# VHH binders against N-glycosylase/DNA lyase OGG1 (OGG1): the designs that were tried, part 9

Target 1, 365 residues: N-glycosylase/DNA lyase OGG1 (OGG1), of Arabidopsis thaliana (Mouse-ear cress) (q9fny7)
Amino acid sequence: MKRPRPTSQPSISSTVKPPLSPPVTPILKQKLHRTGTPKWFPLKLTHTELTLPLTFPTGQTFRWKKTGAIQYSGTIGPHLVSLRQRPGDDAVSYCVHCSTSPKSAELALLDFLNAEISLAELWSDFSKKDPRFGELARHLRGARVLRQDPLECLIQFLCSSNNNIARITKMVDFVSSLGLHLGDIDGFEFHQFPSLDRLSRVSEEEFRKAGFGYRAKYITGTVNALQAKPGGGNEWLLSLRKVELQEAVAALCTLPGVGPKVAACIALFSLDQHSAIPVDTHVWQIATNYLLPDLAGAKLTPKLHGRVAEAFVSKYGEYAGWAQTLLFIAELPAQKTLLQSFSQPINKLDESAEVNETSCDTLKP

## First folded at step 1 (VHH)

Design e3 (framework vhh_7pa5_2)
Fold by ESMFold2-Fast, scan of step 1:
Structure e3 (fold): chain B 365 residues (1-365), chain A 123 residues (1-123)
Amino acid sequence: as target 1 above (365 residues)
Amino acid sequence: QVQLVESGGGMVQPGGSLRLSCAASGFTFDDYAMSWVRRAPGKGPEWVSTISWNSGSISYADSVKGRFTISRDNAKNTLYLQMNSLKPEDTALYYCAREGPYSEDWYGSFDYWGQGTQVTVSS
């Protein structure tokens, strides 16, 4: 049984409708409307519910681009949208560049942002369970977990294994370019994510020529495995939103190139599996400082992955993945430097080992 | 039996140039993307550049873009890094790295690293 969602949304005055998954297949039969000078509308999410620099450039997605000093742009199904957040504004604003309808774009955007889940309620709960989390949350508000299309999320995280952000971004841009072109903003090209059928028409050799290396066989193998699913691959992926986390992870791990860490990313960012914990070097450092101090200085092993995930869930509950996401963001070089300006480091980690003055977001160990 | 052996490092003045080489053996070189990664004293590894198996896709870290050029010679199983307009900040041990197989290992994006070649930029 699926875990219940938060029952209140204080940042939204009206009850938000249940989220709808965006269309994955290109909509050539539906008329797309492009707007040359789009109008900006308030999204009714305060800065405590959504802060763009704490949500988009954090490794949840590689398809959203910084298209201005305070602006991020991306696609959700057939909708090309921008979000902007001025330092003085309490709420984020959005505009629609290309869409099947403005109302459909708004609904898809709210779904993509998990808008029905109150960050204020979750962070209040986490802060009661961990005062250190509460102190951190006061400085890093609005770090929100996104609700992405599962196929789109799966392909992105297949690109992420044993890779750096710059190279992942180039690989994801190549995949994105296989879909329907929706528009250009600030020199970036934006595409609707390609359908499973479109992806199946791209050979392993074409992916290798695009710089995917050994990941080429995993992408083509995963696409083939999804096409072989009874009832359809997209339907199979969406069905994992309705099962328990353990079952969703086990199912994802049957796909070529999907191990437990990648499966946890897909589960957390696209399958409503809010207690999924992707364990990497940063999360290991967080875990040994916050939850498992007796393991400090020990080497992370695959055998310890489950133990780390269990420790987070034991402390933070059914939304442990959201708590983990904030703690992870706090360990990024830019955010670590900001926190040192206001207070003592929460995790008591070696600052000189973690701050990169020469290059930002280069290699994830 | 996979081996990556870097060479071409040394001491150079700011504004100078060096060409690094990496001799690969023990595997089919043109099956793999190759990268240069550097480590300065007291810092973690910093990715520098990656080149695809056929040279069709090349990427650089912002800190070196326009100054460094990555290339490969698949007939000679050799990876190169041409470094121009060198700065004191480029001082580091430079590693040749092969793209790894899929792994949940936390040792990074690469399955094999060379021993490194030292580049020191000082006046």
Scores: ipSAE 0.000, ipTM 0.248, lowest interface PAE 14.0, mean pLDDT 80

Design e4 (framework vhh_ozoralizumab_d1)
Fold by ESMFold2-Fast, scan of step 1:
Order: structure tokens, then C-alpha cells, then sequence
Structure e4 (fold): chain B 365 residues (1-365), chain A 126 residues (1-126)
């Protein structure tokens, strides 16, 4: 029942969402076209609608890499793409390194970016509900929630449990390497995410040998559970885009290694569940500072997780998870230093990615 | 390959003391919280002590608090358990164990440690 807020802009259809690429098996025949010197095209999203350092190195995905001073690269199904923001440009630019077709790559990219959702409209609404949000939004424009493939998102966040960003990245890179190699950019190898069928052929022992530890059991268990779903695991995951948040979270929590926080990450970042609130120690501090001051100094308990989510939804509404995302980014050390002292030199947001390991399913002191 | 090798177990009289050691290899020891867990004959695993990666934080269940002290030497990749005022009910195989940071997910008892050693037997007899 949850669809993104439609825009009334002529360049973006309010009734049509760009399609996600279908799941790919390793044996499927693909006509891939590689470009040696890809041409850059404008993506009709201004810096206010999308700022790459506020969107990609924030812990919502581990498959996109910083491939230049102003460039991020990643894969969406069979499409290997780069995004670039130049200081003088009004719009984000993209190029396609490998794809089944340029038009399919463009549509997949717009879908992946939730391009039909107006960030300006959301920030305006949130700022009316919370003047403090308005001040932060003025300095942190373009922090966008992505719309990832659910299987890809699920496996990434199973890797994130009780883990640090460097190790999560190595584990996610291992999983990614099981899929079709699409190209190399700035020393990084990029792969189409493996199919559920391909993942089902990797043993728990192979994952353990690759350094997954106890997460090996959860990944193989979840893959087996998805393969057992009538109608197919990918179809089951996609069906969760059409149910209420509580039902989606309950369904995800039946999977091995998926607790409420991991479920909320998957729901927010891949299942169009825009009110999902992943609660970690940082989100708890935000909640007690801003929404639940009477609980300041109390310890986060399982009973209080639901109260935090309810407080965000009560204040920000249907897109509360997007509001939470900006408030979380504002608490990262790099951004907090900027907000406290505009006179001081500001370092790149790539350093903040190391602390984002606490944002979804890892808990740090 | 991650390896944890315990030593220092043995037979001790009630009220006695014993110090266990665990030699860790194959990972960055200082980056992980470490644990001592034990298993008495015919019983399940019981958590005995926890220490943070830096050594700055330690935790104990009431059954051993005030009697057992966990410590670590990150330069030597070694974990220790000092056991004082030992009781017959402390008789168990003691395991050195590693677990990464806490999560909100439910975990089965005795199955959520990603690595543990072979164990060292402590017998408190009288």
C-alpha cells in the first residue's frame, strides 16, 4: 500500500516509477555492452535533490565506491554506472560503463535513486513540523534514501550485524564477486549482484572460510528460507513493498539473523517502507535529545525501540525514515564539527563512513 | 585462521585460586571483545566474564562477581582469567571465546560466539 509521494513536475511521471532490473541467475544469457570511454549525461536531479557524499557513504549501501574526488560508482542489476557532482554544475551527471541498454540503465538508476520523490517537498514538510530540522536541512541538502533491490539489501545488512564498516565492505565484496563481473573503476572491481540460485550453491563452510564468522549460518539459512518460499524468494521479498510496515518487519524477522533493527534497514532502504526507523545508539541519542527528552539518560531497552519509532512517525509522518536519515547524518562527527564551527576547515564525508557501522544493525559504545 | 588456545586448568581445592590463559592468533586481538564461558558436565554453556577490546570495561554474572577477574594483554595477544575463592560448582571446561559487537538481533545461547577454543578443564574437588 505504500507508494512514494508523486511529483507534479513535467519531467517526472507521478504515476510511473522506473522499473528495477529483474533478478539475474549466473546462467542467464545477457547481451552486455561495455564502453571504454563512457560519455557523461545530465541526470535531472539538482544538488538540492541529491548530494553524493550525503547519500552513498552513509551506511545504507556498501556496494557503491568513491571512485574519484567527486565520483561514486556502483552496479544496479546488469548496469555499471558512475555519478559525478562538479562544484559549478546545477545537476548530477552520470555515465554507463557496462549495460544491457543505455535506456534500461537510465531507468534503473532513476528508480534506484527514488527520483520520483521530491526531497525539497519532504524537507519543507519536515521543517514545518520541526524548525530544528529546517536549520539542519539548510546545511545538509540532498541526503536521499535509495531504493535498492531487496535481496541485495537483505544480504548486505545480514553482513552488517555486530560488525565494522571495513569488515562489512570485505564481506559484501566477497558476495558481490560471486556475480557477473561488469568492470573495474579506479582499482575497484564491480559485479552484478549474484542471483538467489547462485547464492544457494555457496556452503556455510565457504562463507566461514571467507571470514563471515557466525554470519555464514545466517546467510545460508536465509538463502534456504527464501528458496523455500512458494512463488520464489525474490517475489516474496518484493511483495513486502505492498504491505504495511508492521507486516513487512514481522515477515523479515522470520529470516535467520534478521532482528528488528536489521529488518527496519531492509524495509527503509529496499521495500518502500518510508516510515521504518532503524534504532541504534545514535538514533536513541537523537530521539532522547529531540523527541523524548524525559528519557534522556535512560538505557535503550527492547521496550523503548517501538517508542522511538512511534515518536518519529508521530512527528514526521509517512516519510519519518527519511527525516531520521538526515538527523542521523547531522550527528556524524564530520557534519557536527561543521555545524559547530563554520570557520574551521572541513574534511570530506568519506571519513564519516567508518562510524556509520553503528547506524543500522551494529551497536558501538 | 582464527585460533584460541586455552591453558592453566587443573585440580584445585575449594577456596583455592587458579589463573587461565588464552593465546589468540589469526585476527586483530585488540579490535574484539573477549569472553570466558564454561560448561559443567551435563550442563549448557554459561557466560563467565567479558572484556572490551581496550580492556577498559569488564562484566561478570553474579555467580562469579568479586571472585573472578578477566584481563588482557593486547601486546601479547593473550586473555586471562584469575579465579579466586573457587567452589565445587565452578568445576567445568572453560573456553576462551570471541564475539563481535552487540546487536539487536536474537541469538541462541552458546551459538552466537563466532570462535572459541578447545577448552581447559578446571576441577574443584573436596
Amino acid sequence: as target 1 above (365 residues)
Amino acid sequence: EVQLVESGGGLVQPGGSLRLSCAASGFTFSSYAMYWVRQAPGKGLEWVSEISGSGGSTKYPDSVKGRFTISRDNAKNTLYLQMNSLRPEDTAVYYCARHEDYSYGPWDEGTYFDYRGQGTLVTVSS
Scores: ipSAE 0.000, ipTM 0.167, lowest interface PAE 13.4, mean pLDDT 79

Design e5 (framework vhh_7ubx_2)
Fold by ESMFold2-Fast, scan of step 1:
Structure e5 (fold): chain B 365 residues (1-365), chain A 124 residues (1-124)
Amino acid sequence: as target 1 above (365 residues)
Amino acid sequence: QVQLVESGGGLVQPGGSLRLSCAASGFTFSSYAMTWVRQAPGKGPEWIATIYSGGSTMRDDSTKGRFTISRDNAKNTLYLQMTSLKPEDTALYYCAKGDSYEEWFGELSAFDIRGPGTQVTVSS
């Protein structure tokens, strides 16, 4: 569950939604300060609360880059930040390369990391509900669900439709480049994500020339739909943090190119909808292996999509999307290889070697 | 087994019309968005139009005045009505199942559920 709180504060068993954190602000005319040699500060998140290789290169975001052997960098609004974590370190460290204010950057980073949610408490709860989860959690702790700006998240996942990682990354980098340049780290260019107004001035033809294909129509159509929202598109998206999951998903699905899976990604990664389950062929395989073994080998259908989401929520509760995220990470090739290395004893004897320890005349274990 | 089979292509003169059909089987057709894409000689695939389960459509601007996507859920069939055909419309036209059940990140295959294509040639 969440970190211990006074009884007067919302718990994960509460039906009351937490208050909205300040959103990532669109580019406004404000003074940016760049730091030539930034100082590193400790972040109050231990490796069990945040492990960078289990959080950033896992497909939640395409705007954060590996900028060193142990370092990841990205932008949160006007803040360009890096995180680093040495193997065996108790906590991660961060630095600020470009910002309007160091304190604003720190607060934005903690908000982006969902730092108020105790991963250790959640994974303890998941492990009690599912011992198989506990076995995975022993070796894959620190996989954290991020709290992204909803517009940034929406545009990234519109790019993900019927696409591969390399092409998604190029498309997201193109969109990012439309915003204010904040700095360069390890050969990567970093930009504040463009405002809805800036995006509305980019034509479908420009996106098509950049290699977006049919997604150009989705992005321009979605931007137009958001611009037409009473009270503004950003405010409309943020309001979905305060509604129930099915209402948020239904609202998102009114946008061009947003189906239920893309809507669930946006809901989980940017709208505080912690029980959202993005179902694709990988999540379907996980579900049939873990929760619905009678359906193993069957084809995923719209009816079965709902059953998968219900099965995860029934098993793991209000934070089922976080449990699903760890199970998904465990299926990634790099993590499977790592997990296999931990599940094997360092000095495992094969069956023939063990037999050789026993002679005909004496048993010597 | 999920299957898509396109038909209706052929040789047509500039200014002519063709109606392409896509017969779908092995899934609940009415519940999914369906897409037409084309690939011209020496070019990559190009999206033409998508029709959602509710009947709303999105179309590429270069063809939307000449091409109309439609569906018949009772017949499990997708259609593309093409008018005022031009030589540059010459391509293999593919029917694809476009929906919310896309593979997540590094395992994603673009339009894994698509037909073999039907050839449209626009020439005098």
Scores: ipSAE 0.000, ipTM 0.212, lowest interface PAE 13.4, mean pLDDT 79

Design e6 (framework vhh_7qbe_3)
Fold by ESMFold2-Fast, scan of step 1:
Structure e6 (fold): chain B 365 residues (1-365), chain A 120 residues (1-120)
Amino acid sequence: as target 1 above (365 residues)
Amino acid sequence: QLQLVESGGGLVQAGGSLRLSCTASGRTYAMGWFRQGPGKEREFVASISGSGGSTYYADSVKGRFTISRDNAKNTLYLQMNSLKSEDTAVYYCAAESYDLWTGDEYYDYWGKGTRVTVSS
């Protein structure tokens, strides 16, 4: 069940217009405005709809940085924004450091956050289908799937193949630096993601010298393949938001370096394919522990990848990728340690004065 | 069950060319060529998408080898140019990966191989 985007305003008239060629919008020259001390505004998302440490440092994007104790910053097109969650606030707050306009930055941010999708409604549905999910969701509220630009998402996940987060981040930072510099926050440099045309002017050797290794040929090959698309590579990628998941994945897998896990990441995080399941070793372990215990210890193959995806979709439905994302986050070391602390038996600091007047069941590990 | 049959192997002098073929008994998704040299592990050579629109090559063969397919004939090809003695191996056709995996564990079906010997 893919939601169309952007959502069109309801027409007062029921008149159906014939299909038009893609609209040719006049190029409006907009000036970038930089703000040295930006004002903070409330975002219309409560903590149950968005929790920053459960959304940004979770491997769905590598272009957003922790720029304060409670703050994350990143770019969306020409907009450099920060988000923060203050104790006692009902909602997440945002500010705009650099933008073409404050209103366009707000709209881009809400689109990027998939703000039209109610996380509370999805979690209610998942919790009814799986009581274990309900218990995890109680402690991990606000783990939200982002809606990224498809080119930006594609290049980021081409960097992810057989790689660690620190190295992926360094490679993504290199690609980002090829775009327009928008500002610096907390020692991090922020850039508008480069255009397909800008990327096409970077050689495979330049990427290899930047430490990309064999991934250099994936990026240059994919850029070349996108440039060869009739109607343009960006429009070809965006068209995959309108097709079924199987067709989107098949199309993405024609690109150099895009395997099923990378294709599923791109589909879930940028193409409105909410049932896409990116299967890596962590998701495989989750699946064999939770959904397919008879496959525990087996090696992951393309056939088994499909079976894992089917198991998640069968259990969680059209938004199975969002459920999988929460289960993945629960297995990250920081969250797993925190969750284990909640499931452990209550320990007394001093047992010398113990009196057992009323007994309650001890929490089991 | 899908069957793969390789052909076109043989003896060739260094600097020469060979074209390998692999005929599948039916429709396939992504396909690849792998090889195993004397006393070596099996290694990736090249892969091609189901449509033929995308290809990927091992660095050791890039610029010398060309992978292609004819879906009407259910046949995969590997054009090998500027052959070197280190290209000596049994070449295997692999099928039914739904992406361009370079790992041999990701392919469901394998041919029995065709031997290529490059003399100095």
Scores: ipSAE 0.000, ipTM 0.131, lowest interface PAE 18.2, mean pLDDT 80

Design e7 (framework vhh_nb_b201)
Fold by ESMFold2-Fast, scan of step 1:
Structure e7 (fold): chain B 365 residues (1-365), chain A 124 residues (1-124)
Amino acid sequence: as target 1 above (365 residues)
Amino acid sequence: QVQLQESGGGLVQAGGSLRLSCAASGSIFSSYAMGWYRQAPGKEREFVATISSGGSTYYADSVKGRFTISRDNAKNTVYLQMNSLKPEDTAVYYCATDFEYSEGYLWTDEYDYWGQGTQVTVSS
């Protein structure tokens, strides 16, 4: 039983004639340069503009790995890069393991990090609008929203529905392994994210065997829907960077398995939609705690998702999605543990004054 | 720290029923997904069922239609109602929990917190 095709977004972006297909010869001539012992270079982002443990292990992406005590590694298109942040360094450093060129890798990395957006300016603005942000600024100043490839972001967040981070990571690793292998770091294999064409050759059954469950149908359905887009699926996704948030979300929700929350994640993390608010149970609790206290204890409904998004945008403006992300990161168990570590590095029990008086076991339940 | 304590296991005849309970920490419980796993002698741990913080459920094919997972946030407890029990259901049953991402389900046995287990034995 065939459903009518998804509604197109008409107007000046109506179906265009297919562009002249480029010759296949350039693909065979494309060369990647692998670096045996990469050199580290400074990136022009201080700790207040980028703090790696506040940015990468936060659920924005599942393709970046902790490859050392102070190091994260991942791929951006054909570029395999690492970032590190030493205690006492004012700036993040990077190296390139595999790339088409070192300059191309640097530019791709800065784009991926939204480096043109000043966190100092955002924190100043948020603190003026909400004085409570001033206290959070002591701990969260280096948390950034990333700017990912839209196809890569879309497939990752299709994996995120009703799922935990460990399971999402395994599913995303399977998808990643379908692309070109770029290198190995700290026991992790790194791949260029597969093309839409490569993804179209993987059956629903293969995804099910890899443990995707009901998401196998959503991924294959979305890949098929993207291939059917006039002008190409990648171009269609990129075009959503130029429309209003409401239009981008509506367009994304036409894809199989994409609901409003998943659409908001894709919009915020890959489509330059800085006011997008992904509303889940955790964001609902944040919102009812201090933006909408009259709704505390109420059940989150689809209608109330819009009310939460409006409340964040009304308070924080054009970058409300970044403000929401910072508040969400503050509530993650790993980040709370890290923040506690910075605030209280010395355990009070280790400072017992046994020479002056005996601190006996008074910690009985 | 989250502590999990299972109860309700025992010996039951094939076709019978048991209800397992798992008690957990209060404030953490409401934000965490809960799951049940089982391990029979000589086998690795096998997924049974999971429930998200919002109440969404997922079941292994082997138990679907026979087992029901539920939670009571006021009592910080997750339950596994086991109906139409079979000898192949004989195992130690473990409660598990983790912080869920985006209303996640816990499909794998790679959880941060596990209970000590409760033995279920189904006679033929």
Scores: ipSAE 0.000, ipTM 0.235, lowest interface PAE 12.7, mean pLDDT 79

Design e8 (framework vhh_8pnl_2)
Fold by ESMFold2-Fast, scan of step 1:
Structure e8 (fold): chain B 365 residues (1-365), chain A 128 residues (1-128)
Amino acid sequence: as target 1 above (365 residues)
Amino acid sequence: QGQLVESGGGLVQPGGSLRLSCADAGFTFSSYAMAWYRQAPGKERELVARIYSGGSTNYADFVKGRFTISRDNAKSTLYLQMNSLKPEDTAMYYCAADSPGYEYDWGTSYLTEDYDYWGQGTRVTVSA
């Protein structure tokens, strides 16, 4: 039986509400254009700026699916899009399956990808500041931080507390299914993320029955808190893009279920807070190995979370969260196995068949 | 993938002691939160004790002062030292591991009970 800590007692207000009848009307009367066989167009992002397997299946979003051997698909507002990246292509390609406008879909996609930020320039800067980062950057080019809708990001990371990626994905899929259905690709259903109004009509008990556990009360509590914001919850969240990181984090932490780590994820992935450092046990291990060796073996405390963030910002600067994200990705099982394969076995063939990459690789043994 | 294998269960008289072990078969043990659960006859599974990667612990009220959870990261082994055993401690004891992935910091109030990996259990009988 799940039992919250004494300082976070379960809500006594739990009621089971029947499904809404009639069904919830879509929040907006959108003029959707669906395409049965979409055309593929090039995106202005090379492999050094965007590598799909290093960006989408890395836990910064749970709403994008691998819909082919080289293809990822997801939704951005009312736009259902796919990205593909063939070996040898100069750029990533995209197509639009459902949209209000092909031009608005392209602009939304570029915004979502933080396309105005040069990853190559950031990695060059980080590599100069940290030799270890430089070594990893040789093998992890194109690991990009996304720019997500803040409500969508917030709800996803409320699902993430004390949880694994597979279960988070199932919870996020449930929430996504509450929104307008945009299409199906490779057996996956894709939905526009539901509005605050739509979310406000889902009871805590319905979330619990969907497997959310103790997170159900925090999601419903956060939705209610956002609905109470003057000017609207979406506008309040967007306003946090314009404040300092500490103010954004403090504001987010007023929401039920948002602790410092979850707040830092939301800030980094949706609020243009590029120096935000989400500190979990993995990032703590990275920090004590690379930046704070004097703290290796120490117990993780709330005060030490702040010190970890300070160390990353001191080392990497304004975009420290992007550097931290690459270091985190390097520790994921899939990427760690790949990185280990580059060093095992020591192969004379690999050394003699060396490929000169002036823009993608650095020769710093 | 990783496997958890429990051992150390058995038959003991009331007031006796047992030490349970849980061996990890090769995932990244040191980064996982680990727990012992039990299921008594006719009851649901319940948390006995949890230990986080940093070493902090939580105990169910019914075992506080009698049971001690510990981990040896070098040996990839989780332990439960059970003292002053009572007939009501009779249960199947399960080892569980939770994958690190967007966890809250250790100061937050959330409990983790949706574990990724479970062992098959080891039986503890307190009577004959």
Scores: ipSAE 0.000, ipTM 0.188, lowest interface PAE 12.2, mean pLDDT 78

Design e9 (framework vhh_7pa5_2)
Fold by ESMFold2-Fast, scan of step 1:
Structure e9 (fold): chain B 365 residues (1-365), chain A 129 residues (1-129)
Amino acid sequence: as target 1 above (365 residues)
Amino acid sequence: QVQLVESGGGMVQPGGSLRLSCAASGFTFSSYAMSWVRRAPGKGPEWVSTISGSGGSTSYADSVKGRFTISRDNAKNTLYLQMNSLKPEDTALYYCAKDSSEYYDFWSGETDYYYMDVWGQGTQVTVSS
């Protein structure tokens, strides 16, 4: 469902911290339960709400792996889960390999998927505002923005600057391996993301030896900066969910290695900042082609970053980051090839009947 | 091998202060988060406060926030709890606990513990009612 619109008030302040209510009881012992042959359950998200190949291998996260022809696996806190989407199924299915509780795993998974936000309603709204978006949405249904842990998201995107996917994945795998091992699927090792304290015990030299290059200094510097935050680094990161986007981005940019694009990624993918626009070369091309044609051929500057974000928000509203994400995915080589291969039937008897037809190359049986 | 020894408890009047200590041995103290947990007569254990291994991150139960301060001295392998503005409801046996695994759940804003490996024997705090 589409979230209620936030209203700016003079009393809404950056000094607001997220609630921290540590577990009181039971605190004695919690166990991890491993399942050798997990059962699959329906997740109640249809293809229009979630399509796995349009959500997981799109640069939002590097910790989820393709563990089968139609299967993706990853960890959400202590929960090791797989998702699959086979031909003919109305809904996505999931299974739990390791967890403290199967019920907790399902709830964590739905939260991670932003399941309370109706993708169909957002796409309908964007399509009314932009006919080009409407055409793309017909063929790229289920491209969903994830809701990740902010520390996990921050460290992943610190690895992403001026880097390729293969190298980012190796770096993220190294960091992940510092956390609690939860299980192995299809030859991949899966770990709970390490705590801030665990990360603080890894030296800059160890990261450099692991191939992080100049990013080693950024990661150790950011971990140190978070450790120095009054009230705790995790609380500080979560407090950014309660401030305006500009303030969240400015706060993130105080961290070593966090520029405007990285800050926008963290804000969009982990801090409920749905209007955040991560501007890179691809997004700049999208913006100048469709929203800011007068700037076509100009160089992207820090001043123009804000103008690009304003153009997207002006066009698509409070969830402009979700609209931008689909437009970005449409420019990826695999999706561009699919769009180029799409053909419309030339035979039609009635305009009304044609409008109600759903012909999509991705749905061919 | 692993041993935790609490001290510093006693009897105080409402509004008074006490400083609890926990001497740790048998493990690399700086590598583990440490917690204070209390148990009032006839009630279950209540988590009070946690401090990360480095000392850079702390968290507190709402009932003690602003009154209690957790700290550690990694050179001395000692955990502390400074308790100010004590209330009758703070009367409890206070335990030092070593955490072997934790996860900060950003959805709820709470720290989730996989297990508390070792608990000390406790130190009694009594605030006159």
Scores: ipSAE 0.000, ipTM 0.127, lowest interface PAE 17.9, mean pLDDT 78

